# VHH binders against o75319: the designs that were tried, part 148

Target 1, 181 residues: o75319
Amino acid sequence: GNHIPERWKDYLPVGQRMPGTRFIAFKVPLQKSFEKKLAPEECFSPLDLFNKIREQNEELGLIIDLTYTQRYYKPEDLPETVPYLKIFTVGHQVPDDETIFKFKHAVNGFLKENKDNDKLIGVHCTHGLNRTGYLICRYLIDVEGVRPDDAIELFNRCRGHCLERQNYIEDLQNGPIRKNW
Short names: E, the ipSAE of ESMFold2; O, the ipSAE of OpenDDE; V2, 0.75 times the mean of E and O plus 0.25 times the DockQ between their complexes.

## First folded at step 10 (VHH)

Design H18 (framework vhh_etentamig_d1; at its last look DockQ between E and O 0.85; V2 from the best seeds 0.00; counts 0 for: pae E 3.4 > 2)
Fold by ESMFold2, look of step 10:
Parts: structure tokens; C-alpha cells; sequence
Structure H18 (fold): chain B 181 residues (1-181), chain A 118 residues (1-118)
């Protein structure tokens, strides 16, 4: 139903642009029907997302939604001019190689088509932290050659919250580089 | 009130097939990914399969991939699991479960027993 996701209120709505990248991470925006269970200062709708991005003097060029549910908002709640991509990512486990490949393919396609602008890729899961942080860091490590600890530190700082799930952190730090494309 | 009612379990020989069903009520079915979870006697639960709300993405545990097929009919609020090439190690109580982003699952039914034995 319209129940607020557990711990969702505890996270900053939107992070900061990650320097040297085109990424910005945020928690899932919630459609209007959720707002009856939220104080006004707790609301974070699809419209609020775009207002907060604009306040940072940034512009979204793509939203990648990593959630495995349809209940939080509908793509039609977003401006028609912003492409939306759903990559169904199972929670609580390290994303499989097919999911990682799909994420990398989407990012690489965006960068090619947007080389002449500075628009951002917005990435979210439920909290904008574990699945989101894992896939962004996996991209930076595998495609950009960033050291695992540097990718994690950059994500944590810009999101404003640290990656929490140990299985994700362990895979990023000690797992093999995924050479999929 | 969320209700999940499994059916279709029973006794089947190795190599046989069964189709499980789960009738869902008390929530907007299409909004949720749905899952099958199984629990063999004396063991912890195992995530068997998952299907997205509109059915356009599926996941399978390695132990069942190629043998089991998850599906859903949103017009009937029903989740299915087609189980082929059954093995003794597939013996378990199978639960229909609603996917929860925070906990993996937030509701499950009472389960249906599948026994694979010659």
C-alpha cells in the first residue's frame, strides 16, 4: 500500500553531484498519496526532487530507478522531457552480473548522447544508499578505473550517508572487477 | 488486511511437475513484486523466485533456474509457480510472499507443502 518505507525519513532526500562524474543519488520520491502520513518537512515528491536539483544549479538528464516495486510513484509523475529507466534490482543482495551490465550500458549510452551538455544521471533505490551506491561504485571501479576505497568514499561524502550493507562493501573492496558491457 | 493463500502443493515423483497458485487480496497487487520462498524441514527459508509488479522482470535462485517459472495474472490477483523436473531436494513448504524493499518480505501466506518422493 501507501506505507512509508522503513527508515526512509532518516535519509537526506538528495545528495550532491559527485565531482568528476555525472552522478547524483537520492532516495525514492513518494507520490502524493503518501503525504497524508508525512509532516510537511518530511515530504519528498517527484516535484520536490526536481526543485532540489534546480536549487543546486543542476539538471537531470536521466533517472535510473533501481526499485523492484511500482508503488512509490509512476513514470508519468515525472516531466515528459526527462528519460526514465527502471532497472529492477533485487534488494539485500549484491546485484547480479546482468543487472550490473544493464546499469553500465545505460550510463555509457547516456554519456555518449549527452557529451555536449552537463546534465546528470539521477540514481535511486528506496533509500538512495545501498543498491544505488553499489552500482555507482561498481561503474566507477570497473569502467573508470577508480580504486574501490576512493569510489566508496566519494559516494558516501556526496550522498551524505555511508553505505551500510557489508556484503556490498566487501564485494566492492575485495571482489573481482566485472568486465561486462 | 493483506491475505496470501497458496494452493497446488502435493506429492509428486522425481521428474514430475506441479503448478502452485497464490490468491492475493487486501492490497493493490500490481504495485508489488511477488515472490516464492521455500522452507525445507529443519532448514531456514530460501528465496526461490521473484517477479516484478507488471511481470517484466524475474529472478530465480540457481538451484531452480531452468526448471521453475514464476508468473502472475494481475487481472486475477494471482501469482503462480510452475515447477518442472522436480527433485527430492525441492521438498519444502512453499510460501507466497510480498516483496518488501526494507526487509525482503513483509507478508507471506501459510504455505503449501510440496513433497517429491518416489
Amino acid sequence: as target 1 above (181 residues)
Amino acid sequence: EVQLLESGGGLVQPGGSLRLSCAASGFTFDDYAMSWVRQAPGKGPEWVSLISGYGDSTYYADSVKGRFTISRDNSKNTLYLQMNSLRAEDTAVYYCARYDDSFGFDYRGQGTLVTVSS
Scores: ipSAE 0.348, ipTM 0.704, lowest interface PAE 3.4, mean pLDDT 90
Fold by OpenDDE, look of step 10:
Structure H18 (fold): chain B 181 residues (1-181), chain A 118 residues (1-118)
Amino acid sequence: as target 1 above (181 residues)
Amino acid sequence: EVQLLESGGGLVQPGGSLRLSCAASGFTFDDYAMSWVRQAPGKGPEWVSLISGYGDSTYYADSVKGRFTISRDNSKNTLYLQMNSLRAEDTAVYYCARYDDSFGFDYRGQGTLVTVSS
């Protein structure tokens, strides 16, 4: 059966918009079948995601799913009006250049096509923290020229949790810039 | 109970090919990414390859890229590893492992031995 992801309950469902960006990070929403294993206050469905975003007076324009599984929810569980992009990203290791490029390309494409609005790019992995934080920070560092420590601090503050993986932090702080095109 | 059973290992000469199989049971197979991990004598475990639940994404270690191909048949609950152009350094016990996105490798089989030698 569908067991609750490890430590999933430990993280806030949805972060805050990152000031100066179109990014918002959240943990993975879980489809209805998971509700049997959760207390009502622990539930976080795709519907709950959109409700929480609306409560922040924001609107999602794109969802980037970084998980390496399809068991959490289906694209069909999302509104048809919000595009869904899957970028399979292995956990615990620094994403490879191809993954980084795919993420950057998706973000840049979205920004180009959404200049006339203020819709957000929602990014999540399982916990919406390490993989999510790394790729968002990598984008800010490589594409926007943000200082690594500033990017990390901004993400941590807005997500409500700090990046945990030292290899991710080290790569962001001291690793090379990745290809942008 | 989750069960993973590897097969197909054996002795092969350098440059040869081998196909490993893993029979899975006790869980919804296509809900999980599956992986091959190997451990050579005197070395730690090495992640070899990973495939998503529906097979639409694959990952390979640099050491096996271009030589190994991971695949799966969800109708048979079976994972495969096609190994071509085998090298001596590929000698190891190969384990089939279930990949949980939140936890990592949470289950693995008993392994099958692959020996590449002249």
Scores: ipSAE 0.676, ipTM 0.844, lowest interface PAE 0.7, mean pLDDT 95
ESMFold2 (binder alone), look of step 10: mean pLDDT 84; pTM 0.849

Design H19 (framework vhh_etentamig_d1; at its last look DockQ between E and O 0.86; V2 from the best seeds 0.00; counts 0 for: pae E 2.3 > 2)
Fold by ESMFold2, look of step 10:
Structure H19 (fold): chain B 181 residues (1-181), chain A 118 residues (1-118)
Amino acid sequence: as target 1 above (181 residues)
Amino acid sequence: EVQLLESGGGLVQPGGSLRLSCAASGFTFDDYAMSWVRQAPGKGPEWVSLISGYGDSTYYADSVKGRFTISRDNSKNTLYLQMNSLRAEDTAVYYCARYDDSWGFDYRGQGTLVTVSS
């Protein structure tokens, strides 16, 4: 069904561009079928996402969807001009190495193809926080050489919410550097 | 009303094969990832496998990887588990479970017993 995702209303719809990166994080937009269970001010549709990005004077060049479901919206609900990539990421556990590799590959491919513009990579899971924050930070740590605490602080500040899952935080801070290939 | 009905359990010798089925109704089947969970006698539940709504992503516990294959037929609202190279430690009640990306596992069936013994 069209049940609102757990705690989805508790999160800001869209964060801010992370300075020095091409990332912006947001919670999953919900298609029209969910709006019957939402107050008007709680709605956040795919169209609302793009309007909010434009209001920040930014433009999306890729959306990476980390949810393990197809029920929130369909890629057809997005503008044809914005590439969409699904990377199925199981919640409740630190993403496995194959998932991390897929994310790194997608980001590196985008940066290569978009070196002559300033478009952003939009990343979301359900809440745009734990899975999203983990993979963005993992990329910054492993590929860009950012210190774990600095990556986490940057993500938290720009998302407007702190990473919540301790196993993710511990893995970022104390876990091994993951392979980039 | 969400219903999940497992079948296909039984007695099998070590090294043998068995295929479990789960008939689903009461929800839009391909909107949800589906899972198999097992519970051996005297033990807690163990997550065995997971498959995405369209079947394009799968996960397996290390204990079954390479031996078990999860699949689904969305036209028949049916989830499957092909179990090969069965071992005594695979003896358990196997449950079909629905996975919600936000709420976790929210429904499971009554289970089907698999016994691996000579």
Scores: ipSAE 0.461, ipTM 0.766, lowest interface PAE 2.3, mean pLDDT 91
Fold by OpenDDE, look of step 10:
Structure H19 (fold): chain B 181 residues (1-181), chain A 118 residues (1-118)
Amino acid sequence: as target 1 above (181 residues)
Amino acid sequence: EVQLLESGGGLVQPGGSLRLSCAASGFTFDDYAMSWVRQAPGKGPEWVSLISGYGDSTYYADSVKGRFTISRDNSKNTLYLQMNSLRAEDTAVYYCARYDDSWGFDYRGQGTLVTVSS
């Protein structure tokens, strides 16, 4: 059945914009069919996502979906004005170089095309934490030259939850820089 | 109830080919990524391959890249694994597994034995 993702309720729905960046992380919004299994206060739909972003006086310019499933919501559930990018990313393991490159390329492309505005890059996996945090931090480290610990701290603070996976943390702190092109 | 039933296993010589199938029922098949996992004697389970719900993304373990191909027919609720250039080290019980993005995999079949031996 269409069950609620495990531990999904444990995480804040939307983080804060990461200062100095265009990134905001959030957990996966769930389509209407999931509402039957949730208390009203637990519901977090695509519509709720945009409402929460607006409450922060921000605007989404791109959504990067890192989940390896399509059961949570459909692109059709999003406004047509906001580009949606799917980067299938396997959970629990460090993303491969191709995945990292795809993410970096998408971010760089967005930034190049959106120099005239301050719209945000919304990134999510299931929980909006480990895969999301790793790829955002990897970008900051590899492309922006941010110290690994600073990147991790910034993400954790803004997301409201800390990266949990030791393999992700270890790779960010001690792993090699990945190619940017 | 979620059911996964593997078939197609057997004895094959090194360098040979084999095609595994998995019949799925009890859930919306195309909503879920599907995977093949194998377990060799005396070893832990190993991810072999993963395919997204609509088949537009695939993942392979390094050990099988270039040799194995995962595919699916959603109209038949069936998952496939084409195994070419088989090696002795590919000998294992192969399991069809439903992939859960939050957990990893939540259901698997009984498995089908693949033996690669001269």
Scores: ipSAE 0.677, ipTM 0.848, lowest interface PAE 0.7, mean pLDDT 95
ESMFold2 (binder alone), look of step 10: mean pLDDT 85; pTM 0.853

Design H2 (framework vhh_etentamig_d1; at its last look DockQ between E and O 0.55; V2 from the best seeds 0.00; counts 0 for: pae O 8.3 > 2, grease 24.6 > 24.2)
Fold by OpenDDE, look of step 10:
Structure H2 (fold): chain B 181 residues (1-181), chain A 119 residues (1-119)
Amino acid sequence: as target 1 above (181 residues)
Amino acid sequence: EVQLLESGGGLVQPGGSLRLSCAASGFTFDDYAMSWVRQAPGKGPEWVSLISGYGDSTYYADSVKGRFTISRDNSKNTLYLQMNSLRAEDTAVYYCARYEDSYGYFDYRGQGTLVTVSS
């Protein structure tokens, strides 16, 4: 249906590019059918997403969707030139190793194929915060060797909201490095 | 109106099996991930299992991994939970819940069905 996700309106629609990375996080865009339940200034469609990215003088090269539902928007709502990847990621616990691996693999594959450009990896869950932030930070920590607190701070600053889930934060700060293969 | 109706609960001995069902109505069923959650007497709610809209992804709490299987039949708007090797600690009211992807919360939950595991 067209039920607006809880607290969806409370989050900034799009963050900023994370310096030194190709990542940008955003909340889930909602297709046109949701607009009747939103004030005009609250609307955030797939089209709005791309407009906001352009306003930042950036370009999306990949969208990673971490949500469990398909009701928010359709891949067909996106430009054909931008690949869409769905990685089902549970929202109430730390992602499992398989999910982490899938994310890392997708990111690495993108980077390998896009060395000649500066297109961004857009990542979102429902709010573009907890699941999104964890996986991005997990990548930075495990693959790029970034200190956990630095990764978290960077994400929070760029997203404009702080990671909320303590289990995610604790795992990032004190959990083991996950295998990259 | 969204409705979730659980069934299949009952009394079972340790080591036994039970299959729960949840009939869903009032929304496009396959658009939503669905979960089972449970609440034991004197304890808080515990997430048990989740299945994606089309059933291509499943997740389980560590406490039930290897014993429980979540599935769904979208043609019947029904969610299932096969529970094997039941333990006393599995005793709880089991709820069907529609996952909203919002901080792990569910926007709708049924009235629940009681599962009692006792010798």
Scores: ipSAE 0.013, ipTM 0.328, lowest interface PAE 8.3, mean pLDDT 91
Fold by ESMFold2, look of step 10:
Structure H2 (fold): chain B 181 residues (1-181), chain A 119 residues (1-119)
Amino acid sequence: as target 1 above (181 residues)
Amino acid sequence: EVQLLESGGGLVQPGGSLRLSCAASGFTFDDYAMSWVRQAPGKGPEWVSLISGYGDSTYYADSVKGRFTISRDNSKNTLYLQMNSLRAEDTAVYYCARYEDSYGYFDYRGQGTLVTVSS
């Protein structure tokens, strides 16, 4: 069905670029079929996503979709010039090492191929918060050497919402550094 | 409305094989990841396996990796679980469940089918 994801209306559509990184986080955009269930001011489509990014004077060079579903929008709803990557990430559980590795590999590949521009990596799950925040912070901690609390604070501030899942926060703060390759 | 109907449970000997099926109706089947969950007597539910809407991603609990295979046939709206090398500890009621990504949980489950592994 085209039911609106639980609590999706409660979250800001798009965050701000995280300073010192190439990341921007957002909630899942919803294809047109969902708009029958939304007030006009609540709509956030794939087109709206790109307009909001452009309004920030930014450009997306990759979208990483962390949802474990295909019902929200189709990659065909995105400009063909913007690479799209699906990394199926199970919710409510700390992502496993294979998922973390896939995310790190995708980010590292993007940074290598885009070293001569300033395009952003857009990352989303359903709400653009817990799975998204975990994987971005895990990358910053393991690959960039950012202190866990600094990574979390940066993400929370730029997303405009705080990470909510305690098992994710605990793992970021006190869990082991994960292998990068 | 949303309906999930499991079948294929029964009595098998240790080391045997069994194939479970789940007929789904009342929703667009390939839009949703689907899961098998089992519950042994006196135990809480255990997430056994998960498969994405088009079948291009799967997840297995460590206890069943290498022995169980989840699959789906979207033309028949049917989810499957092939269970090989069955052990006594696999004895449980097996439920078909629809994964709701926004919750990170199941939003619908069937009534279950009993699998008993015993000699």
Scores: ipSAE 0.567, ipTM 0.810, lowest interface PAE 1.8, mean pLDDT 92
ESMFold2 (binder alone), look of step 10: mean pLDDT 85; pTM 0.862

Design H20 (framework vhh_etentamig_d1; at its last look DockQ between E and O 0.91; V2 from the best seeds 0.00; counts 0 for: pae E 2.7 > 2)
Fold by ESMFold2, look of step 10:
Structure H20 (fold): chain B 181 residues (1-181), chain A 118 residues (1-118)
Amino acid sequence: as target 1 above (181 residues)
Amino acid sequence: EVQLLESGGGLVQPGGSLRLSCAASGFTFDDYAMSWVRQAPGKGPEWVSLISGYGDSTYYADSVKGRFTISRDNSKNTLYLQMNSLRAEDTAVYYCARYDDTYGFDYRGQGTLVTVSS
């Protein structure tokens, strides 16, 4: 069905660019079929996403979709000039090493291809918080050497909401550094 | 009305194979990831496997990796679990479940019993 994801309305649609990085996080935009279940002020479509990014004087160069479903929107709902990558990420558990590797590979590839511009990597799961925050922080820790608490604080501040799942937080703070290749 | 109907369970000896099926109706099947969950007697439910809507991503619990294969046929609205090299510890009721990113599983069937015994 086309039910609104639980608690989706409670989260800010789009965060702020994370300083010193190329990341911006947001909740999943919802295709038009969901809008009959939403008040006008609650709507957040793929078009609304791009408008809000432009309002921040930013530009998306890649969208990484971490959801494990196809029901929220289709890639054709996005401008053709913005690459889209689906990385199926199982919710409710710490992402596995294959998922982490795919995310790192995608980010590294983007940075190489976009070294001469300032476009952003947009990352979302359903709420743009737990899976999104985990993978962004995992990248910052493993690839850029950021301290776990600093990565988490930066993400929370820029997203406008704190990471909620304790198993993700514990893994980031006290778990092993993951291999990058 | 969402309906999930499992079939294919039965009695099998250790080392044997079995294929479970789940017929789905009442929703757009390929929009949803689907899962197998099992529950052994006296134990809590265990997530066995997950497959994405188009079948291009799969997940397996460590206890079944290499022995079980999840698949789907979207033209028939059917989910499958191929179980090879079965062990006594695989004895459980196996449930077909629809995956929801926010709740985990929002619908499941009545299950099909798999018994692995000499």
Scores: ipSAE 0.418, ipTM 0.740, lowest interface PAE 2.7, mean pLDDT 91
Fold by OpenDDE, look of step 10:
Parts: sequence; structure tokens; C-alpha cells
Structure H20 (fold): chain B 181 residues (1-181), chain A 118 residues (1-118)
Amino acid sequence: as target 1 above (181 residues)
Amino acid sequence: EVQLLESGGGLVQPGGSLRLSCAASGFTFDDYAMSWVRQAPGKGPEWVSLISGYGDSTYYADSVKGRFTISRDNSKNTLYLQMNSLRAEDTAVYYCARYDDTYGFDYRGQGTLVTVSS
């Protein structure tokens, strides 16, 4: 059935905008069918996502979905005005170069097309933490030249949770720069 | 109840081909990514391939890239693995597994044996 992802309830639904960037991370919103299995205060739907973003006086300009499933919500659950991009990303392992490149390309494309506004790039995996944090940090490190520890600290602080996976952290800190084009 | 039933295994010579199938039931098939996992004698389980719910994304282990193709027919609740250019090191029990995005594979079948030998 439509079971709640493990530990999903343990994470804040939405982080804060990362200062100096257009990134905001959040956990996966769940479609209405999941509400039956949640207390009202635990619910986090696509609608709730946008409400929470608005409460921060921000606006989403792009959603990048890194989950490797389609059972959590459907693109049609989102406003038509916000582009949705699916980048299937396998969990628990460092994303491959192709995945990293796809992410960077999407971000760069968005920034190029959205120079005239301050809309955010919303990124999520299941928990909006490990895969999400890695790819955001990888972008900051490889493209923006940010120090790995600074990128990680910034993400952790803004997400409200720390990257948990040592392989991701190790790759960010000591791994090679990935191709940007 | 979630059920996965593999078929298509057998003995094949090096360089040969084999097609595995997995019949799935007990859940909404296209809501889940599906995977093939194999376990060779004396070795731990190894991820072979993964395919998204609608088949629009695939993942392959480096060891099988270019040789194996994962596919699915959601109208038949069936997962496939086309194995070409088989090698001795491909010998293993191959399991069909449902992939959960957070937990990993949470259900798998009984497996089907693939033996590559001269």
C-alpha cells in the first residue's frame, strides 16, 4: 500500500532559503491518499509546501524531484505555473556523474532563464536531506567554488538537519570536482 | 500480499543470451521502481539493475552496462531483464525485488538461477 516513508516524520517539512543561493530544500510532500495514515499536524501535501514557502515570503520557480519513485505525489498535484523536473536519483549511493550533470544543467538553465526574478529552486528527495544535500552542495562546490565544509554547513543550517551519510560527506570534502559541461 | 515470481533462468554458454521475467502482484505495480538483484555463490547480493515505475529511468551496475537491459510492462505487472553477452561471472541467483525509495528492496522473489558455463 501507500505506506509513509520511513523516518519521514522525523524531518522538518521545509528548510530555509540558503543565503547567497536560490536553493531551498524540503522533504517530499505526500499526496492526499497518505493523509489517512497521518495525524493532521503531520500532513505535508503539495499544497502545504507552497503555503509554507509563501509563509517565508518566497516563491518557488522550479521543483527538482530526486526521488526514485512516483508514488508520493503527481506532477498534476502542483500548480501549472511551477515547472517540475524529475531527476531519478538512487538513494544511499553517491550520485553518478550523469546525475550530477543533469542537476547542474537544470540549475544553470533555471538561473539563466530567471535572472529577472528571485524565485527559488526547490529540491527534494524523500527526506530532503542526503541526496538533496549532496547535489546542492556538489553544485556549490563545483560551480560556485564554495569550500566543501562551508557548503555542507550552510546546507545543514538551512535545512535544519545535518547530512547523515558519510559517503556523501566524504565525497563532498575529498572527492574530485565533477564536469560542469 | 506482495508476491514476486521470477522465471527464465537456466544454463547458457558464455556469450549467450537469456531473458528473465518477474510476475508481480499484491501492490500497485507502476507506483514502484523494480530491480534485479543477484547473488553469486560465496558472494553477497549485488544490485544489477533498477527501473522507475513508468520505465522512464533505468540504472545499471557497471558490471552489466551495455549487456543487460531492464524493462517492464505495467499492463502485465511484469518486469524483464534481457541479458546479452553473458559471462561466467554473471552466474548467480537472480532476484526480482521491489524498490522502496527510502528502504531499498523490501520484497523479493525466490529467485531464478542463471548459470553461465562452457
Scores: ipSAE 0.493, ipTM 0.775, lowest interface PAE 1.0, mean pLDDT 94
ESMFold2 (binder alone), look of step 10: mean pLDDT 88; pTM 0.879

Design H21 (framework vhh_etentamig_d1; at its last look DockQ between E and O 0.94; V2 from the best seeds 0.00; counts 0 for: pae E 2.4 > 2)
Fold by ESMFold2, look of step 10:
Structure H21 (fold): chain B 181 residues (1-181), chain A 118 residues (1-118)
Amino acid sequence: as target 1 above (181 residues)
Amino acid sequence: EVQLLESGGGLVQPGGSLRLSCAASGFTFDDYAMSWVRQAPGKGPEWVSLISGYGDSTYYADSVKGRFTISRDNSKNTLYLQMNSLRAEDTAVYYCARYDDSYGFDHRGQGTLVTVSS
């Protein structure tokens, strides 16, 4: 469909590379059919995403799409040289262990296959904030041993918006370390 | 404009089976994940299951996992719930619900009653 996601206009399109990691976060790009409902300065298409990444002197090597829908854009709207992975992630609740494992597995696979380049993993949900921030931070905490508060602060600063959902924040700060195997 | 119409509820004995259907109209069906939500007497709503727009991802509440199967036929704009090994605690009104990734569950039908009783 062609309805603009709730509050999508309120968020910066693309964040900055998270230093010391291979992550960059962004809100979902919207295919051309959505542009009838957007002012020109509000548009953020798949092509706009790649242009903004290039403007930062970065290159995407993988896009992980966390949305639980196919209506925003199609993988065919992306350059053929960029791998795309869909990990269906239900919003409003802390992602389950299977979802967390899929994300960790995808990131670890990317790092192994891309150890000889500097390409980034682009991660998005609808707003590029809550599900995206949670899974990136979960990875940094569980796999890289980063302190929860440090992971959250790094994500918030680089995304340009703070994680909003309190149940996600509480799970990251006070919840169990998830197993990686 | 969005219409969701559930059917297939009824009275069944414990251990029995039912299949619920939901006819959808007024929107592009395969753009949306769909869900079954139930509400037992005196309790709040409980999501039961969720299926992605093309059917390639499903989720189940722990209370129904292994017993219920969600499916969809996008050519018929229809959502299904196959319920097996029914228990008394499955007694509820079952609602077909549309999931919007941004807004959450944004539309429900009027529901169909499932009663599990000896």
Scores: ipSAE 0.451, ipTM 0.753, lowest interface PAE 2.4, mean pLDDT 91
Fold by OpenDDE, look of step 10:
Structure H21 (fold): chain B 181 residues (1-181), chain A 118 residues (1-118)
Amino acid sequence: as target 1 above (181 residues)
Amino acid sequence: EVQLLESGGGLVQPGGSLRLSCAASGFTFDDYAMSWVRQAPGKGPEWVSLISGYGDSTYYADSVKGRFTISRDNSKNTLYLQMNSLRAEDTAVYYCARYDDSYGFDHRGQGTLVTVSS
């Protein structure tokens, strides 16, 4: 099925790099088969993603896909030069410790291997907001020691949309630190 | 039209096993994660298990981990739930549900009743 994800059009395609980090969040790009259901100005393909990143004078070094579907686009739609990582993440619920750990591990691995450049970690779920925002903020809080409210504010400002899910916000603000190793 | 049809429910004794099936039609089956949801008498619906489109990821509720196994055969458009070590508290109507990543559970079948009783 090539139906447009619910509320997908309501969100900015790509956020801004989060200052002090290597993170950038975006909504899911959609493969060509979705274009027939979109106005030209609504289209956001994998190619469009990379074009928009370049327009910001940035370069993607890793894409972390948090969606729990494979219908939006295929890894083959991405340049071979940019590694793609799938972390299946269920929506609307706080990610479990395993998911959080996988995300942290991927980020840390990337940073370790990319000390000599300034390439970005692109993170997306369907809307690039709630799951994406939670895991990025969770990383900043647990690994970088950032205050929860500062992490949330930074993400919201850079993404251009605010985290919507109260359970995510509450867990970030008041939940325990998750295992980092 | 999206159709989901559950089967395999029935009466089983505690400690017993049961295998549920769900026949799907009306959509590209492997494009969607599929799930099992159950509703016990007097309780709200409970998410039991989820499997990704190609079956390379699975999720289980804590209450069923180690006992239930979700699987799928995309060549047959069929979802399965192997239930082992069944308990009285597993008694419920079990629904096959399609999971949309943006919306959540957007379709479900009529359900099949599983009764665990001595």
Scores: ipSAE 0.680, ipTM 0.848, lowest interface PAE 0.7, mean pLDDT 95
ESMFold2 (binder alone), look of step 10: mean pLDDT 88; pTM 0.879

